# Designs tried in a protein design chat: VH-VL binders against Uncharacterized protein ycf53 (ycf53). Part 33

Target 1, 237 residues: Uncharacterized protein ycf53 (ycf53), of Cyanidium caldarium (Red alga) (o19887)
Amino acid sequence: MNRIRFISLILNLDSCDSNIQEYSRLAYVHDLNKLMDENFVSLLLIILKLAKNSKRLQPTYHNVYLFNLLKSYALSEIDGYVLGHFSRGFVNTLMHYKNAQYETLESLLSANNFFEANKFTQQILLELAGEQSKQRNWMYFTDVHSINHQSVSDLNHLWELYSQGNFGFSIQKRIWISVNKNWKKFWKKIGWINSNSKWLKYPGEFMWAVNAPPGHLPLFNQLRGVYVLEFIFDYYL
Short names: E, the ipSAE of ESMFold2; O, the ipSAE of OpenDDE; V2, 0.75 times the mean of E and O plus 0.25 times the DockQ between their complexes.

## First folded at step 16 (VH-VL; framework fv_amivantamab_arm2)

Design x3 (from w5 with heavy chain S103T; at its last look DockQ between E and O 0.88; V2 from the best seeds 0.74)
Fold by OpenDDE, look of step 16:
Structure x3 (fold): chain C 237 residues (1-237), chain A 120 residues (1-120), chain B 107 residues (1-107)
Amino acid sequence: as target 1 above (237 residues)
Amino acid sequence: QVQLVQSGAEVKKPGASVKVSCETSGYTFTSYGISWVRQAPGHGLEWMGWISAYFGDTNYAQKLQGRVTMTTDTSTSTAYMELRSLRSDDTAVYYCARDEWFTESDFDYWGQGTLVTVSS
Amino acid sequence: DIQMTQSPSSVSASVGDRVTITCRASQGISSWLAWFQHKPGKAPKLLIYSASSLQSGVPSRFSGSGSGTDFTLTISSLQPEDFATYYCQQYNRYPLTFGQGTRLEIK
């Protein structure tokens, strides 16, 4: 892929459909890294600005990655632009999330702090489930059904976007289904138990990076039962 | 209040087996796990393994594999630790402790300990 | 396995003294370290978790610090009831492992 084709992909500003963009995403990331130089970064920033101004910028895997990549260059112009237009976070800004906690979650995810993002995700879910769940620091099945569907969807979306489709409830569900909803096979597939069917030790034995197996994050305490996650899979996704 | 109450002291001969119980109360038993820790005379604390109360999944210390079996009875909220083929060096005080797998804090509550003496 | 090494193995101190115990892990364990107090005939008692978090009900004279491989338990002003053996424990990875213990005795 050359720079022109890359720009074309950006300008197409594809939908947020993770299923459609999965293969193109990998190619995109690989080629982008090879094409990057100072001049190209400047050009990409211009394109990003134009897309934002025209209200055509979409929160796709590609754009999230691009945005984070641009931020990593730590150029004053980029920093100024981000501060001025995306202070709440890239996805939060574009999706107009109302819950301020999602800004915090996005900041953690954007920083590749998946450990804290995971912890915070659990906290968000507890809060969404209700005061009793929050106080217990644990969700019962009877509490989970009260969670707003859009809230779970938004959480999932953030995880998917910032993991380039590697993490999130939807990814987990897909894998779960692929193993005929067999939990043990599911846990092995996503790397929560090892080859000897032994649970990994939280947190040190888990992988807190994008190179983790698909569906590895976010974590759920399955040792207290599978019903919460099952319910999420069945009714929220 | 959370309580873990262990069975009484045991005296065993080499080659015998011992089964120590740990009855829990004051919390939802299946929401946590149980770890077992022992202390031999003149030695420090040694982790033996843990068990998930909900699923019954276990993870044992390698040196005890094959000789130790941890179980739970959810109906009585009781955890059991069986140690087989006892040796003199198994003489120790054995503790059960509440152990949450998916938390940043474990072993917040302990049983009172059970002395197991292995002597010929 | 992660080896936990405490220092010193024993320490003599007087009431009112500041006492410091160190624990070193053979590999990085982030902040997943706990400190326990153990008295003869009693169950171990959790003092500190996550390297620096004080367990509920534990006096504020106890504090923990450190991350990675080096950790410290500090008793700011030793009280009579503090004479015991102290253990560090890593719970970052299986198997869980304890330090060899530090015996704190009366001077």
Scores: ipSAE 0.761, ipTM 0.894, lowest interface PAE 0.6, mean pLDDT 91
Fold by ESMFold2, look of step 16:
Structure x3 (fold): chain C 237 residues (1-237), chain A 120 residues (1-120), chain B 107 residues (1-107)
Amino acid sequence: as target 1 above (237 residues)
Amino acid sequence: QVQLVQSGAEVKKPGASVKVSCETSGYTFTSYGISWVRQAPGHGLEWMGWISAYFGDTNYAQKLQGRVTMTTDTSTSTAYMELRSLRSDDTAVYYCARDEWFTESDFDYWGQGTLVTVSS
Amino acid sequence: DIQMTQSPSSVSASVGDRVTITCRASQGISSWLAWFQHKPGKAPKLLIYSASSLQSGVPSRFSGSGSGTDFTLTISSLQPEDFATYYCQQYNRYPLTFGQGTRLEIK
């Protein structure tokens, strides 16, 4: 039954490989809006609450998307109550992130506010790199060594999940490797320079939506050199 | 403490070229770009182009493409703008301004301006 | 290229007056607009960025508003030092373009 399949996908009980999982996601998106009524939404939110309390639910591209869809169907006080159990954010709640700033980042990403999410990501990285980087509002190349691995991994995970795998430092690294670590080819492929190899104008010439080129976000200023981003790719991912 | 100091006024004939310098201090030169903006007498401000100090990459206004060259010298923290094949309508005050690829605000610091007069 | 059109071209006002200058873009630029003050013999000075954000050190009598194509600079209570030409400038895309300017004279 379609509703049972929906429950299986939102709980990540489908053990398909990545290609099959992607195919299943694409095939059922048309059906999602047909499934919704207030009783089914209420049921899904209750089982999500119970699954959260069991501490076995893991965030995925699918269930992050489906949870955001369920939020748009908050039809009653009970739906608001159940959603309150994820008040820190769906991914933060499930992964138990300790950095409170990641709650703000997740709320921006879940709202598809990629412009503000990008700005906030840079602020988080600067704070992690130390007070001097924060005061300058940019990171000197040696400051990157003070950032701990888990903080970068958590930050990247949020970007991946809320962009359906389109954004994040990990996606950028994959593309960078695919062009033999050639920086100009990388920048062109992720859409930071145009076909004439000219730098795009921030913010207006960048795309602040999930349909941007793979790896387009988060931005990282390359006009101060490539070392910091290269270090992130090589040693934190 | 950030300063941009430009070279002095110049008088040129049509067909000549001019090279204006912009010496910077008080910040890490290679961490920012330099834009050039001019103002002809009786006219508004006109953006001419931009250069990255780190990579030397440029982006010129199409109107000036082929006549303008922007360069930097990192050893002296100095940016240069050369305008060739001068015409009388190139008479203007030329400004350099500090610029940055990734920011919501542009042109936070400016040079004092350089008057270039092109007369026959 | 994005054309920026300012109005009025000039204005005469008394100290203490409220002045409003408008700027229209030929196509949508979201909020990616700055306002500059330019006095004779001086370099331009950034007043407002992102349409409404006040640059550090700029007096609070200056404010900006608008988005999309229509933008406004307001000076709530003119001071003698506000005599200048004011320019809007879009930074939504290259080439960067300025409005033609609004000359403000204070009596």
Scores: ipSAE 0.638, ipTM 0.836, lowest interface PAE 1.5, mean pLDDT 85
ESMFold2 (binder alone), look of step 16: mean pLDDT 91; pTM 0.923

Design x4 (from w5 with heavy chain S103H; at its last look DockQ between E and O 0.76; V2 from the best seeds 0.00; counts 0 for: pae E 2.1 > 2)
Fold by ESMFold2, look of step 16:
Structure x4 (fold): chain C 237 residues (1-237), chain A 120 residues (1-120), chain B 107 residues (1-107)
Amino acid sequence: as target 1 above (237 residues)
Amino acid sequence: QVQLVQSGAEVKKPGASVKVSCETSGYTFTSYGISWVRQAPGHGLEWMGWISAYFGDTNYAQKLQGRVTMTTDTSTSTAYMELRSLRSDDTAVYYCARDEWFHESDFDYWGQGTLVTVSS
Amino acid sequence: DIQMTQSPSSVSASVGDRVTITCRASQGISSWLAWFQHKPGKAPKLLIYSASSLQSGVPSRFSGSGSGTDFTLTISSLQPEDFATYYCQQYNRYPLTFGQGTRLEIK
């Protein structure tokens, strides 16, 4: 891919089918890393500024990755722009999320801190489910009904975007359906149980990186039953 | 008041089996797992395995695979550990411990221990 | 299996002393290590988890540090009730394994 294509992806001006682009994320990452130098980084920052000012920028797997890659160069110009315009986080800013906890979650995800992002996701869900769920540190099946649809969708969106589409409740649901809703096959496919059908040891046997099996994160405790996750899949996604 | 109360001491001959019970109270039994840990006289602690109370799924230490069976009875909130084909080096104090899977710490509550003596 | 090696195997110390116990894993375990106190005739007691996090109700004189393969438990001011055997335990992966123990004897 050439530099013009990457500028198009930042600007959301891609005329190709967006589903096809999202499925080819590895090619995007490989080609982008090969093209980066300090001059191109500066150009991409200028283009990002122009796209932001147009108020038409939507977060995608590609531009979230690009934004994080730009930040990794740690140039003072980039850091200044991020502080001034994206202090709440790239996705939070563009989607106008109102829950301040999503800023913390996005910060963890953007830093590839999936372990802490997973823990924080559990805390958010418990707080949304009510005071009793928070005190117990787990959710009764009836408590899930207190969580609104938008909150689950927002959590899922952050996980999808910051994992290049590899994580989130939505990819878990797709895998669950692909195995005809068979829970044991699902758990094995997403890597929560091993080839001998034994549960992995939390936290050390789980993978806290984007190269984990599709759907591996966020974790959701199944040893208290499948009802809550099933409800999320059926009614909130 | 979380409590784990184990069955009493047992004396067994080599080749026999033993089944130790761990009766729980003060928490929702099906929301946690139970691990079993033993300590032979003059030795350190040895993890034996784990059972999920909700599904009954197990994971046994390889050393004990084929000789150990862990079960639960949700109606009495009780976990069981059965060790078969006993040998003299199975003489130990056997503990059950609550396992809060999905937490950065395990074994927050323990039973009082059950001495099993294997002798001819 | 991950082998856990503690040192020293035993220590004698006076009330008020600072005591340090070390634990070495045969391979990297990140920070997934716990410390237990075990007194004769009683069940083991969890002191430290995640290498450095103090369990609720445990006195602040106990602290833990380390990551990877090398870990320490420190008792900053030894008390008479601290006579016990101390175990490290990894939970990075199954099977869970314990160190051989360190016996602390108070003079």
Scores: ipSAE 0.559, ipTM 0.807, lowest interface PAE 2.1, mean pLDDT 85
Fold by OpenDDE, look of step 16:
Structure x4 (fold): chain C 237 residues (1-237), chain A 120 residues (1-120), chain B 107 residues (1-107)
Amino acid sequence: as target 1 above (237 residues)
Amino acid sequence: QVQLVQSGAEVKKPGASVKVSCETSGYTFTSYGISWVRQAPGHGLEWMGWISAYFGDTNYAQKLQGRVTMTTDTSTSTAYMELRSLRSDDTAVYYCARDEWFHESDFDYWGQGTLVTVSS
Amino acid sequence: DIQMTQSPSSVSASVGDRVTITCRASQGISSWLAWFQHKPGKAPKLLIYSASSLQSGVPSRFSGSGSGTDFTLTISSLQPEDFATYYCQQYNRYPLTFGQGTRLEIK
């Protein structure tokens, strides 16, 4: 990939298709890192501004990664721009999420703080499920029915975007289906149980980084039953 | 209120087996796990293993693998710990404790303990 | 396995004293450390979880601090009922492991 191709991706000139984005994701990340220098960073910022102003900037894997990468350079111009235009978060701003909790979640995800993001995700779900679930600090199957579909979708989207398609309920569902909805095979594939089918100890034995197996996060407590996650898979995604 | 009530003291000979029960009440049994901890005379606390009440999945301390079996009966909300091939150094007070997968509730309630004495 | 080392093994103190017990993990355990009080003939009692969170019903004179590998339990003003053995426990990874214990006795 060259710089022109990269720019095309930023401006969504080549693809709005999630499948195409997925296939190019790894190559994109790898090539982007090779292309980065101070001059290119400046150019990318300009392009980002233009894309934002023209309302062509989309929350894609590539753009989320780019945005975070630009932020990592800690340039005053970038910081100023981010503060002025994306104070609520990159995706939150573009998607106009109304729930303020999603700003917090995005902040955690953008900082690669997947552990706290996971905890916060559980909190969000409890709140979405209702006051009783929140007070109990646990969702019953009956409580899950009250969760807003869009809220779960948005939650999942944030996880997917900031993990470059590695994490999220949708990813988990895909893997779940791929093993014929066999939970033990599912748990093993996503790394929640070891090769001996023993549960990992939360939290130290889990991986809280993007290099974790696909579907590894968010972590859901299956030890109380599989129905909640199953319901999410079947009815919200 | 949450309660864990264990079976009474046991006296066993070397080579025998012992099965300690832990009857729970005051909470949804299958929503938690049970850990077993023992204390030998003059020693500290030792984690023996854990069992998920819902699935029955277990994780035992390596030194006890092959000799220990943890089980649950959901109909009676009771956890069991069986220790086989008893040795004198198995003499200890054995405790069951409620063990949540989430760290906030781990070991928040304990049984009263069961003394198991292994002697010739 | 993660080894937990407490210090001191025993401590003599008087009512009203400030007492501090330390626990060191052989590797980083973040904040996943609990403190237990254990009296003879009784079940262990959870005092602190997540390194610094006070268990419900536990007097405020108990406090925990630390993260990573070094942790402390503090009793701000020792009461007669506080004389017991105290254990730290890591629950970051299997197997769960306890410190060797700290016996707090009357001076």
Scores: ipSAE 0.710, ipTM 0.868, lowest interface PAE 0.7, mean pLDDT 90
ESMFold2 (binder alone), look of step 16: mean pLDDT 91; pTM 0.929

Design x5 (from w5 with light chain L96Y; at its last look DockQ between E and O 0.90; V2 from the best seeds 0.00; counts 0 for: pae E 2.6 > 2)
Fold by ESMFold2, look of step 16:
Structure x5 (fold): chain C 237 residues (1-237), chain A 120 residues (1-120), chain B 107 residues (1-107)
Amino acid sequence: as target 1 above (237 residues)
Amino acid sequence: QVQLVQSGAEVKKPGASVKVSCETSGYTFTSYGISWVRQAPGHGLEWMGWISAYFGDTNYAQKLQGRVTMTTDTSTSTAYMELRSLRSDDTAVYYCARDEWFSESDFDYWGQGTLVTVSS
Amino acid sequence: DIQMTQSPSSVSASVGDRVTITCRASQGISSWLAWFQHKPGKAPKLLIYSASSLQSGVPSRFSGSGSGTDFTLTISSLQPEDFATYYCQQYNRYPYTFGQGTRLEIK
């Protein structure tokens, strides 16, 4: 019975449940290891491959997490063969993102390497902003206009999915609006300044884990002004 | 290319104040911060604090809270550090250094240093 | 505040020697440690950042290692221009703190 529930979660068949978010978190509390054996892992991977081929499967907070769990239990040659169909990354495979760098970003996020994912996100944004931004290693405020909407949306989607909605520009925008677009209140709420309104020291004083404050990641350097992030919030999200 | 040039040496009496300047060139001043570091004779380096050039936000070493003020002038690309209520143990060479909030490498460029001597 | 302790306080060495300087943090700082060279009358110069990354323009005879609380700077073949005081510095959190320095002197 519990295996049927696992299948429904990974295929997103319980999306109508009003408590689906809370149910997913309860699964983190329970030891799911006892549900997994070699045959069940192989069965789930084959089902997932078939669902991918049918184009029914869309990435969700739940199935991204559960796919990573499956990978950690995959042992056989057949598991490796089936996983090869997701070699670009689970979300990239399902969404066919055009920017090849998003494969690297997804790999970092799926490994919970938020520190490197954050650094790589900054590199992606600089490249999207143009050659001058890339060469300077920071974005001049008008360079943001060169970034297309879809690139920001795709980048944000990866951050949302691999953080269960805790991270991403979209969450940051919601928080920013909730404080009437007051930048200092925003920075404090997302944990970029401390209770004394002093900037945290990068990298050691930031939290590189999903239990960080909502909106904590990705970081965006505010000491060069707020224009670029404000533009992203107002026009790209 | 990047250059930080500090004001000249100063001699002060106990209880006075000193204000050291750090003129920058070769980079966009408002895109970085400035840290201040000092070295007393016979001692090592001591971080005093930093200032964001864009917002003027500061973070001071707790030891110096209440005695130090850091400011910037964006029109001249210059940072200032003022130390008040000087004591003889404030005799030191004072350095400014470029600082970036979002970097794994801090203090990539330094000023030449300013000797401040506090004696009666 | 994170206390940084260097050893030895001074080293007497000859040109061509291998020199090792150690630095210990009072608490874990991951790899957020830098090494600076400081010569009299000059500003400090960044040599190593992130514990082991060589700063641009610094000779390859300088190397750094370590993580957590214990760090090492090594000069593989000492040159005449390397006689200076060396400082480690943590930048894991504010306030930044430096070791007390290691004076490298000609034998």
Scores: ipSAE 0.517, ipTM 0.774, lowest interface PAE 2.6, mean pLDDT 86
Fold by OpenDDE, look of step 16:
Structure x5 (fold): chain C 237 residues (1-237), chain A 120 residues (1-120), chain B 107 residues (1-107)
Amino acid sequence: as target 1 above (237 residues)
Amino acid sequence: QVQLVQSGAEVKKPGASVKVSCETSGYTFTSYGISWVRQAPGHGLEWMGWISAYFGDTNYAQKLQGRVTMTTDTSTSTAYMELRSLRSDDTAVYYCARDEWFSESDFDYWGQGTLVTVSS
Amino acid sequence: DIQMTQSPSSVSASVGDRVTITCRASQGISSWLAWFQHKPGKAPKLLIYSASSLQSGVPSRFSGSGSGTDFTLTISSLQPEDFATYYCQQYNRYPYTFGQGTRLEIK
């Protein structure tokens, strides 16, 4: 990839759908890193501003990664721009999420704090399921029915975007289906059980980084039952 | 309130087997696991293994593999720990403890302990 | 297996004293460490989890700190009921492992 092609992706000149841009996550990261220098960073910021102002900036894997990458340079101009225009988070701002908790979740995800993001995700789901679930600190199958569909979709979207398509309920569902909905095979594939079909110890044996297996996060307590996650797969995604 | 109540003291001969029970109440039994921990006289605490009450999956300490079997009865919310081929060094107080897999804390509730004495 | 080493093995102190017990893991365990109090004839009692989180119902004079490999349990002002044996435990991975214990006795 060259700089022009990269700019085209940022401006969504090829597609407005983040899922249609079939560019490998690893290839993207690799190519982007090769292109990065101080001058290019400045240019990217300008392009980002223009894209934002023209309302052409979309929450894609590429743009989320780019945004975080730009933030990592800790330039005053970037910081000022982010504070002024994306104080609620990149995706939250663009998607206009109504739930303030999603700002917190995005903050955690953007910081690659997947452990806390996972915990917070569980909390969000409990709250979405209702007061009884929240008080119990556990969702029953019957409680899951009350969860707003859009809320789950948005939650999933944040996980996908900030993991470059590696994490999220949708990814988990895809993997689940690929193994004919066999839970043991599913758990093994996403790295929740080892080769001997033994459960990993939470939290130390789980991977809290983007290099974890696809579908590794977010975690769901399967030892209390699989119905909640199954329901999410079947009815919310 | 959460309670774990263990069976009474046991006296066994070497080579025999012992099965200790741990009856639970005050919480959803299948939502947690049970860990077993023992303490030999003059020694510290030793983790023996863990069992999921829901799936029945187990993880045993390597030194006890082949001799220990942990089981659960969901109908009575009771966990069992069987130790076979008993030796004198198995003399200890055995504890069951509530153990949540998906948690940052374990062993928040314990049984009162069961003394198992192995002697000729 | 992860080895947990406590220090000291025993400590004599008086009521009102500040007591510090340390625990070292043979490898990094992040913050997945718990502290237990154990009295003769009683079940162990969870005091601290996640290295520094106080278990519900435990007096505030107990505190935990540390991460990685080095951890500390502190009793700010020792009370008569605090004389017992204390254990650290890692739950970073299976198998769970305990320290050898620290016996806190009356001076």
Scores: ipSAE 0.317, ipTM 0.729, lowest interface PAE 1.8, mean pLDDT 89
ESMFold2 (binder alone), look of step 16: mean pLDDT 92; pTM 0.934

